VHH binders against o75319. Designs and how they scored, part 13

Target 1, 181 residues: o75319
Amino acid sequence: GNHIPERWKDYLPVGQRMPGTRFIAFKVPLQKSFEKKLAPEECFSPLDLFNKIREQNEELGLIIDLTYTQRYYKPEDLPETVPYLKIFTVGHQVPDDETIFKFKHAVNGFLKENKDNDKLIGVHCTHGLNRTGYLICRYLIDVEGVRPDDAIELFNRCRGHCLERQNYIEDLQNGPIRKNW

## First folded at step 1 (VHH)

Design nc14 (framework vhh_h_nbbcii10_fgla)
Fold by ESMFold2-Fast, scan of step 1:
Structure nc14 (fold): chain B 181 residues (1-181), chain A 126 residues (1-126)
Amino acid sequence: as target 1 above (181 residues)
Amino acid sequence: QVQLVESGGGLVQPGGSLRLSCAASGGTFSYSRSYALGWFRQAPGQGLEAVAAISSSGGSTYYADSVKGRFTISRDNSKNTLYLQMNSLRAEDTAVYYCAALQYGSYYTEPGMDVWGQGTLVTVSS
């Protein structure tokens, strides 16, 4: 339905670019039908997303949507010039290896195609925190060789909120490296 | 080729309301996601400021912080018309208001090579 996601208002709309990477994290944008339930300063539509990215002097080249639903906004509400990728991920559980592989493949493909520009990969789930932070950190650890605690600290700092799900944190710190091919 | 024509501007007292319209001719508004429609304004001696924008589907809107909660943008694609409902007007809203078709994905929200109207003057004064 048109109910605002639980705790959605508790989170900053958009984080900062993660230095040394092409990642930027944000919470799910909400289409116009949700705005009746929001104060003017709480609104965060797909167009608001692009304006906030521009205000940071950044440009989106890809959006990866990790939500398990399509009710929050439609891909048709995004510019057709910005690729949109949906990876359905269930909340609460650590993403499975297939999901991790899909995310890594999409990121690697974007970086290869965009080596001559500085466009960002925007990643979001509902709050832009747990699934989003897990997959970004998993990429940094497994592909870029970043130490788990360093990846988590970088994400937390740039997102402006700390990863909350203990099982996600535990997997990042102590779980096996998931190598892509 | 599309031409845009604004109407509805005028003199209004602080706290008043105005509805601006922007009619398209020479073509239809695209349902393509590559085009949004927006309202921009230019106060005397100042640069162009984005006020509000609406996606081709109408499902996504943008408002400048200065107008949030006071202005409402809407579109009727069957009539090729864009609207801006302006409530609780203040002296600082005095400007020439332009409608424009803007291309998504540009670094700036300002329309570059996009279609512009001629503008309509809104004066908020007692």
Scores: ipSAE 0.000, ipTM 0.309, lowest interface PAE 13.1, mean pLDDT 83

Design nc15 (framework vhh_h_nbbcii10_fgla)
Fold by ESMFold2-Fast, scan of step 1:
Structure nc15 (fold): chain B 181 residues (1-181), chain A 126 residues (1-126)
Amino acid sequence: as target 1 above (181 residues)
Amino acid sequence: QVQLVESGGGLVQPGGSLRLSCAASGGTFSYSRSYALGWFRQAPGQGLEAVAAISSSGGSTYYADSVKGRFTISRDNSKNTLYLQMNSLRAEDTAVYYCAAPTYYQWSGTDEYDYWGQGTLVTVSS
């Protein structure tokens, strides 16, 4: 139950907004029950997430949770004003076409409904890196026409950590464009 | 190392039922008991789809929308076995079904699935 995810402490809690987009990536927040195993400076609760976003002069309008678990925090731990979407994804496999479509649909719907504001789409998996980076980059490549190497560089720079999974990187660089919207 | 072995796949007609089993073999019994376990499936030419998952205690479950109300995941920790009861089967359920477990050395949960079985084929055809 209260065990910290493997390598979770190795990653920065929250990246920076990706310029030219509405995306911000972060690692999974951990509810209060995990704090017994963390030093004060290591804590990253849902409340801490929103505080760090505000410190960047940004505001979340949607959270997309890509983890395959609900053990780390509950939607009830989030402010009522921020919509929460769960998309269950497996860590080692490139997300399938249905998962990619669901992610694109959620992003497009948010952007359409939030065209008159500057609120961000927060995306996370366990580390806010591989699944998170893949789906954000896949969106930028397939929907916004960004070159794969540019999308990856933008994500890496803003997240503060480079995508690690070679199969994800290979799919982004050389795989087919998914026209599934 | 944990090794997972699926069984129970086969040919069934639409509307029929199958029960899949997944048992650890050659690995540490307590290892697989400590983590959430899941069922995944893959049809030829399609991506991997998460079907169902169950927490280590059995108190929490997940189901894909496509199988809710038709499939039931359960586990028997005394037998180190995971089950998937599949009812009201449809042609679209035809796939290779895999059971999966995390490779984590500690009791930390279900954020990644790293140990996979070899898969068992389920064919739903009239």
Scores: ipSAE 0.000, ipTM 0.131, lowest interface PAE 17.9, mean pLDDT 82

Design nc16 (framework vhh_h_nbbcii10_fgla)
Fold by ESMFold2-Fast, scan of step 1:
Structure nc16 (fold): chain B 181 residues (1-181), chain A 124 residues (1-124)
Amino acid sequence: as target 1 above (181 residues)
Amino acid sequence: QVQLVESGGGLVQPGGSLRLSCAASGGTFSYSRSYALGWFRQAPGQGLEAVAAISSSGGSTYYADSVKGRFTISRDNSKNTLYLQMNSLRAEDTAVYYCAAEYSGFYPTHYQYWGQGTLVTVSS
């Protein structure tokens, strides 16, 4: 089997719901084949994800997977009642406008279809931090009109880890608003 | 609809091991990506709590923090059977153990098919 992603163990599995939004961020779940390389307390499978969300008295209505791979877990390990959307994003680069548009479109569609419930949009990349935090913050800034510093602070607080990638932070703070939602 | 029958319960000393089995009866399990199979327990005077779960593909597992590293859940689709291997048993593990089948659930309220339970007693 495949190796555990670099620094994956350094991050909390799941953050908290971001207040005033439907977003919750988490690191990539790992399928059973990875558990041979993990101590029992380090395991975070797709089923562990759903259990941790329920422990917070929350329910997932959509998962957006931002990883550039399908090696970590398979969509077949997720409940059929929870839509799964794959948006292939490369790490280290600020997501391009097409990727940002796809993310915004998926979020807006979910919110329109889920007006009568309180289900969450779960977003993850490998660590649930840089690509995840960028796209969530980009949505809040561009669509919801949140100040960049406020969006970043909210994400960092709820995720339990601060956005690390300086080019992402720079784009959020000083980059153009993408009116592509 | 499936009927679930647990077996393998009994008296065991602290530090011992026990393997529980859950066999489907009245038809075969419906295996799909949205099906989870799990083990729950109810200790004397307490409510039902989740112990372990495994997805229909076997690719995802869940374990309660109290049993991580001690218990292992597995399934054999060819035998239509779910297993729970219990190692390093503690007095606190004394409970009636139930197997359950559900679409993607971990909590008792979300499981649709339940067995009758098998008693596990951990004492000297």
Scores: ipSAE 0.000, ipTM 0.288, lowest interface PAE 13.6, mean pLDDT 83

Design nc2 (framework vhh_h_nbbcii10_fgla)
Fold by ESMFold2-Fast, scan of step 1:
Structure nc2 (fold): chain B 181 residues (1-181), chain A 126 residues (1-126)
Amino acid sequence: as target 1 above (181 residues)
Amino acid sequence: QVQLVESGGGLVQPGGSLRLSCAASGGTFSYSRSYALGWFRQAPGQGLEAVAAISSSGGSTYYADSVKGRFTISRDNSKNTLYLQMNSLRAEDTAVYYCAAEPYLSGTYYSAYDYWGQGTLVTVSS
């Protein structure tokens, strides 16, 4: 559909690169059919995403789409040179172990293939906050050994919005490390 | 969505060669651009073993130590097809060979692969 996601306008389109990592988080881009419902300054299309990344002197090498839908934009709306990964995740729920392992494997594979460049892994859900922040922080904690509170603080600062869902925060702080590295 | 279909399996003598193909359908754009592809095999009485993998661009490849120097993985994104060229075949290469697709190359982690073919039998015997 053409319905703007609830609260989508409340969030910054794209955060900043998380220092010491290859991650950058953003909210879901919306294809042209949504623009009739948006003021010019509210538009955030796939093209707008790449323009904003370039304005930060960064380059995307991979996009990981965590939304449960394909209605917001199509992979065809992205440059042919940027790989696109779809991981269907349900909102409000902490991602299951299979989803976490898939995310970790995609990140590890990207890093191995891109060791000679500085391209970023762009991660988004609908708002680029809860599912996005959870999976990025889970990776940093489980794979890179970052302390949970440090990972959360880094994500919040760079995204420009704090993780909102208490169940996600609780799992990051006190939940088990998922051992599939 | 991507569907994978293997072909090219059969009986071959030790020291011989065989080329496996895997054709993808249902979203050629996503296949050529977003998916890393791999070959896995399962010999009788054994578990699933990663054989070779290739990134979406073709720029990175992985090979199991058992097949390095003998097998070559390649892809033709214009034909939506993955290949495995198998040279100097040995009895221990006898297995059902599966092609699989994942959104990005993870190498040997078969649980990361989203789409699997039905398999094609390769028998190496005299």
Scores: ipSAE 0.000, ipTM 0.226, lowest interface PAE 12.7, mean pLDDT 83

Design nc3 (framework vhh_h_nbbcii10_fgla)
Fold by ESMFold2-Fast, scan of step 1:
Structure nc3 (fold): chain B 181 residues (1-181), chain A 125 residues (1-125)
Amino acid sequence: as target 1 above (181 residues)
Amino acid sequence: QVQLVESGGGLVQPGGSLRLSCAASGGTFSYSRSYALGWFRQAPGQGLEAVAAISSSGGSTYYADSVKGRFTISRDNSKNTLYLQMNSLRAEDTAVYYCAAKLSYYTGWPEYDYWGQGTLVTVSS
């Protein structure tokens, strides 16, 4: 379906880089076919994403797409210079350990390969909020030893929107640390 | 550092056509850098009216009800130029026409980041 995702217009397209990390979060870009349902000022295409990152004097080195669908845009809509990784995640449910470990492996691999530059890891789900915020915070807590409340606050501030799913917040605050990946 | 310069205005008879162009200099705007590009006009003694707008990819366009079916907005990103093709012109289309660029997603309509100086279009016998 080519319907605009529910509440998609309610969210800022792109957050800011999370200081002290290589992460930047954003909502799902929508390919050209969706633009007929949007006013020009509401459009957020893959190209608009890269324009917005450039406006912040940042550069993307990896995109991690957490949506459970491929209908919003295709990898070929992205510049060939930016790697794309798809991790299918179901909304509403806390991501399982396999998904968490895939995310951690991708992030660690990128950081090792990109130690000589300052390129960012762009992470998105549909709104760039709940699944996106969960996995970024889970990485910071489990791998970098950040306190859960500090990770959540940092994500919320930089994304410009607070994590909404209480089960995600509760898992981050009270769930086990998943150090083996 | 984007400067917008309109051209193509002038005197035309009712029913005639004109093509307006807006070229960018300094910083390059193209669909790789702009979120939206638009045309606005101001008739003598009246306020600013939005005429047409086009998204970065060209997939979404807006037209004021007064110009739908007569005007066509387009962009040529290789030339950093925005166009307004105006057909079936009427006396009430007489106005100064301004091009505008929205380089930031956060700028609301009609609040565009950069504006041209304007080009006069006069529709009369």
Scores: ipSAE 0.000, ipTM 0.277, lowest interface PAE 13.8, mean pLDDT 85

Design nc4 (framework vhh_h_nbbcii10_fgla)
Fold by ESMFold2-Fast, scan of step 1:
Structure nc4 (fold): chain B 181 residues (1-181), chain A 126 residues (1-126)
Amino acid sequence: as target 1 above (181 residues)
Amino acid sequence: QVQLVESGGGLVQPGGSLRLSCAASGGTFSYSRSYALGWFRQAPGQGLEAVAAISSSGGSTYYADSVKGRFTISRDNSKNTLYLQMNSLRAEDTAVYYCAATYFSGSHYPSEYDYWGQGTLVTVSS
């Protein structure tokens, strides 16, 4: 349907770039068909996403979509110049190793091909918080060697909202380091 | 979503050569170098089997024992294209050939590939 995702209005559309990284997190953009259910100040379309990124003097080079649905917007709603990657990730569950490895592989590949620019990796799930924050923090911990609490604090600060799912936080703090991307 | 389209299949005599191509399209593939890519085949009445795979960097390759020394996998990331050069073809190479992509570098297991082409038929017959 065209129903707005539960609690979607409760979250800021776009966070800030995470300093020292190429990551920026945001909630799922909603295509034009959802706008009739939104006040003008509540709208957050794919176009609105790119406008808000530009307002921060940043540029997207990749979008990683972690939602388990295709109903919110279509890849065709994005500029052709920005790669779009779909990783179907179930909410509420800690992402499995396959999902974690896919995410790491995509990030590492982007970084290798974008050494000569400062373009960002945009990551979102429905709210841009739990699945998004988990995978970004998991990358920082496993690949960049960031301490778990520092990764979580950095994400929370830059997203403007704290990771909510205790099982995600627990896995980040006390779970094993995954060695592959 | 990654779209993969195979081409180059056809009829060839035993001992002949054929080159398969796999073109990637859609905005998802501007970083094609991040994907490990592979060729898989399915002969009539048989399961899907790995033929060759190439790592995301292109520095590592896998070949099934049945094709080693005869087939060569390569990739051109500037064209988002995967190739399979097939030499010294045998009747047993007759199959539908599929290209596939995965984020797991070095993988050659079909179950680890997420994006698949529709296949191209290769018939080796006198």
Scores: ipSAE 0.000, ipTM 0.107, lowest interface PAE 18.2, mean pLDDT 84

Design nc5 (framework vhh_h_nbbcii10_fgla)
Fold by ESMFold2-Fast, scan of step 1:
Structure nc5 (fold): chain B 181 residues (1-181), chain A 126 residues (1-126)
Amino acid sequence: as target 1 above (181 residues)
Amino acid sequence: QVQLVESGGGLVQPGGSLRLSCAASGGTFSYSRSYALGWFRQAPGQGLEAVAAISSSGGSTYYADSVKGRFTISRDNSKNTLYLQMNSLRAEDTAVYYCAAVHTYYGSFTPDYDYWGQGTLVTVSS
């Protein structure tokens, strides 16, 4: 199907780079087949994503797609020079430890391979907010030693929207640090 | 590029107060909204301990449990100065206090900051 995700239009397409990190968050791009259901100002294709990031004088080096579907766009819609990683996550529940560790491993691997450049890790789920914000903040807390409220504030400010799911926020603030992976 | 100079340390009696200052100078980057700042301390024979941190916006402040409610971190970006107001001082607060700066938006309690001061000694006499 070609249905626009619920509430997708309510969110800013792309946030700003999170200062002191390589992260940038955005909502899911929609391939050209969705454009017939969107006004011109609502369109956000894979091409639009790269244009908006270039407008910020930034460059993507990796896309991490956290959606549980492949219907919105295909890896072939992205430039061949940009690696694409799919980590299937379901909404509503806090991502499990396996998902968290896969995300951490991907980020650490990218940073090792890209130590000589300043390319960004682009992260998205459907809205680029709850799953996206959780995993980015979890990385900052567990790997970088950032305090939870600080990580959440930084994400919210740079994304332009606040994390909405209280169970995600509660886990970030009061949950255990996931170590040894 | 950035140099940090601490001041305000000294001898104080238990229950007393001190205000530490950290002035930034030099380089192409001054204290603006570009740096998160922190205070760390090292007591004789102990490791480096995080005390407090402040985000580049000044909107978020973080404190070690041992100082929460007694110490206040603040910054004045127009003066390129970081402050630590220390109240209700205890013998356990005796340490060399270091200010630190990192080019990021958030503070951190890990000692991976980019710039460090030389330290200022605070002695709380019994």
Scores: ipSAE 0.000, ipTM 0.119, lowest interface PAE 17.0, mean pLDDT 84

Design nc6 (framework vhh_h_nbbcii10_fgla)
Fold by ESMFold2-Fast, scan of step 1:
Structure nc6 (fold): chain B 181 residues (1-181), chain A 125 residues (1-125)
Amino acid sequence: as target 1 above (181 residues)
Amino acid sequence: QVQLVESGGGLVQPGGSLRLSCAASGGTFSYSRSYALGWFRQAPGQGLEAVAAISSSGGSTYYADSVKGRFTISRDNSKNTLYLQMNSLRAEDTAVYYCAADSLYTYWGSQYDYWGQGTLVTVSS
């Protein structure tokens, strides 16, 4: 039990805010029960997440959790004032149209409700890289009209790690625009 | 108003099987308009535990480690019905089982906006 996700320690906990957007990406926080398997400098709890966001002079207004599990942390481990949205996504495969639509709808709804502030949309999967990067880039391409290569470069730079899965990259570069419905 | 109604609960011996169903009733709500559907359970004196979840298309499923390999989630969008096939039942599976549905058009908040009333499953000799 409470096994640390494979390669989780290889990734930076939190990226930088993506300029011109409300997005910030990070790897999955791990609740206190995982800390027994981590050195103090490797710990990244929900509390650590909020401390690191604050250190960047940013504030989270929404967390979108793309993991296919609830074992890493519970919504109750987050401040009550920060909305939490779970979108179950399977790793390795490109997210389906229903997943993409749900993500876009959540982002658009947050932006409408938060016009008068600068709060961020925090997005994570296990590593905060492939599923996270795909959905953020898909939003930028389909909704904001960003060129695919520019969206990918922006995500890679701000996350501090490059998208790794070729099928995700291929879909972003050459796949069809996904309509809202 | 949308209501989710569970059925199929009851008393079963250890090692037995049960099939739970969850049907949507009332209003114009359709499971095809939900992003995710799931089963949760609550044993006496314990918190709510996620058991299984399935995406709108049926292409993605989740199972709690405690039930993986024993339980199977499935759906029939044409009937607005969600199923949980429970095999190799154990005493620790005794709980009230709830079905839950997310609204595709709920842009923030919890994934599950609609809940059933629950159905009791008791695994005992």
Scores: ipSAE 0.000, ipTM 0.198, lowest interface PAE 13.2, mean pLDDT 83

Design nc7 (framework vhh_h_nbbcii10_fgla)
Fold by ESMFold2-Fast, scan of step 1:
Structure nc7 (fold): chain B 181 residues (1-181), chain A 125 residues (1-125)
Amino acid sequence: as target 1 above (181 residues)
Amino acid sequence: QVQLVESGGGLVQPGGSLRLSCAASGGTFSYSRSYALGWFRQAPGQGLEAVAAISSSGGSTYYADSVKGRFTISRDNSKNTLYLQMNSLRAEDTAVYYCAAQGYPLYSTSDFDYWGQGTLVTVSS
């Protein structure tokens, strides 16, 4: 049981904090039951996530889970002190305006409530790359006024992997700014 | 748990319309808020392509660029049925169309773990 997501092993578990922002991206953590299918160095549980963030001298204040499944780990596998937000997104397609609005609202709410600390917003989908990178870059472009190519470059460098889906890249570079909030 | 059966496929002329249906049995889409539904297709000699997907609430929909503005996905949870309204059909839309559902908890390597057997759509004059 408990099949590993396709290509999950191909990606670095956790990126670096994106400088000038509160974002850090990572691939989906896998609960302990998946460890029978993994070598010790491949394990990345919720506990491993928090240990790796601590090793970077960072602290998570919010996790945004963009997967369209709950099979990889449960919110109960996370520390009770860290808020968890689920935004259901399907891979392959550019996230819709409702999803983009929910993401922006969650980020702005966190930043407003965490002005006096330096805690990070952790964002993940299955691989922590396409859906994750799209929504983070969309936020930077639409809310922070970052140029699209600069947002994409910053995400790619800090994640350690380049955005792969051409339709996501094209929407970020040439699509409309989403102002539905 | 959930069994999916597609219907509504067939031969249609370019520019025509078809409505595909996907009926669920063995469980209902309303039993789990995690039941996302989607349509996928496989054209001759090609791999699987995601066509459209809809969230459990119906509030979020996703479409492939190739079908955006022509196809509409909808669901009726009370009838355990998913629909795909296909308008302005093109020869390139010729494919076997598969209904897929996401359950909770999931145990597959993809985000969809229940699949129908497919229905053929041929767009030809």
Scores: ipSAE 0.000, ipTM 0.146, lowest interface PAE 15.2, mean pLDDT 82

Design nc8 (framework vhh_h_nbbcii10_fgla)
Fold by ESMFold2-Fast, scan of step 1:
Structure nc8 (fold): chain B 181 residues (1-181), chain A 126 residues (1-126)
Amino acid sequence: as target 1 above (181 residues)
Amino acid sequence: QVQLVESGGGLVQPGGSLRLSCAASGGTFSYSRSYALGWFRQAPGQGLEAVAAISSSGGSTYYADSVKGRFTISRDNSKNTLYLQMNSLRAEDTAVYYCATRGYSLYFDSAEYDYWGQGTLVTVSS
């Protein structure tokens, strides 16, 4: 149904581009059927997402949806020019290696195909925070060689909210790096 | 909209410990709706310095380099209260300590915090 996700209103709709990367994080957009349960200022539809990205003088080239549901919006609600990738990721537990490698593969493929532009990879889960922040930071640590604390701080600053799941933070800081070669 | 009240300040000798509390009163604001809760301090003759911050769930914390390993920030949403446990206190920790809540702006920029307490004085002196 059209029940608003718990705590969804507590989070900023969209963060800022993470400097030095092609990433931007946001909370899940909600399709039109949710709007009657929201005040005008609380609405964050797929259209609102693209308007907010444009307001930052940015352009989306890919959306990676990490939610474990399809009830919030449909890919058909997005512009045809923006590829959409669904990676079903269970909340609360650290994503498994298969999920991490799928995310890395998608990011690497996008970057290879978008060398001549500055389009962004938009990443979201329900709140655009824990699964989203984990996978973005995991990519920066494992592929880009960023120090874990630096990756986490960069994500938190740009998202406007701090990673909340201690098990995710512990895995990023102290867990093994995941090789993808 | 929300009023914050600090308590727990006082005089303590170097190496001692102190626990600060920050309680919210009034309004419809809830600690669970804060994107971050933080502690800031202002030492005599100095500017405002960020000390520590904690996310709405308590799962993510940040500390200034000067206090890492000595101070612990925590929150109890059932009591609508933010805490700062200060251990191994030094003379340079002497300051007025403020609690603050932030909206969606930059994490450690004091200008981006929406609501501030009145402050509580901590003096570390023999």
Scores: ipSAE 0.000, ipTM 0.110, lowest interface PAE 19.0, mean pLDDT 82

Design nc9 (framework vhh_h_nbbcii10_fgla)
Fold by ESMFold2-Fast, scan of step 1:
Structure nc9 (fold): chain B 181 residues (1-181), chain A 126 residues (1-126)
Amino acid sequence: as target 1 above (181 residues)
Amino acid sequence: QVQLVESGGGLVQPGGSLRLSCAASGGTFSYSRSYALGWFRQAPGQGLEAVAAISSSGGSTYYADSVKGRFTISRDNSKNTLYLQMNSLRAEDTAVYYCAASTPYYIGHSEDYDYWGQGTLVTVSS
């Protein structure tokens, strides 16, 4: 049903752009059918998302949706000019190599096609934290050569919440670099 | 070309309610590529402030923090009309209210809106 995701209210709707990158992270927007279950100050619709990013003087060029569901909002509620990419990821487990490859390919393609602008890649899962933070940090480590601890610190600071899943943190710090993709 | 005409403004006591309407002509709200629509207001001696906005589908809404829980935006595409239901009105809600339409999807900033109504005055006073 139209039940609010567990702990969704505990998280800031949108983080800040991660300096030196094109990434911005946020929690899943909720369509109008969820609003009756929310206090006015808790509402975060697709339009709220775009307005909050505009208030930061930023512009979205791509949304990557990492949720394993389509119940929260419809891609048709997004602006026609902003591409939407769905990568189905399950919560709790570290994303597999196929998922990591899909994410890296999408990011690299966007950056190549948007070298003449400063548009952002918006990434979200349900809370915009664990799956979202893992894949952004994985990209920074494997592709950009950022040290794992620096990538994690940058994400945590800009998202306003720290990565919570120890298995994700351990994989980022100690796991193999996936460079041959 | 879209022409927007507001109505429903007036004098009301604090705690009262008003419903503003915005009728479109020339263009239409009923097309599948309909405009994003919003309400802005300007208090005497102040700048233009975003109040509320609604997507073309009606599935997504935005409200300024100052009006959340008190105002409700809605649209009826079959009637080419946008509404703003204003409840629990406060003295600080006194302003000229403008209906606006945007062909870009971005909301919250007046420079994003392409078409504007003439405005309707709302005065909240005891």
Scores: ipSAE 0.000, ipTM 0.277, lowest interface PAE 14.3, mean pLDDT 84

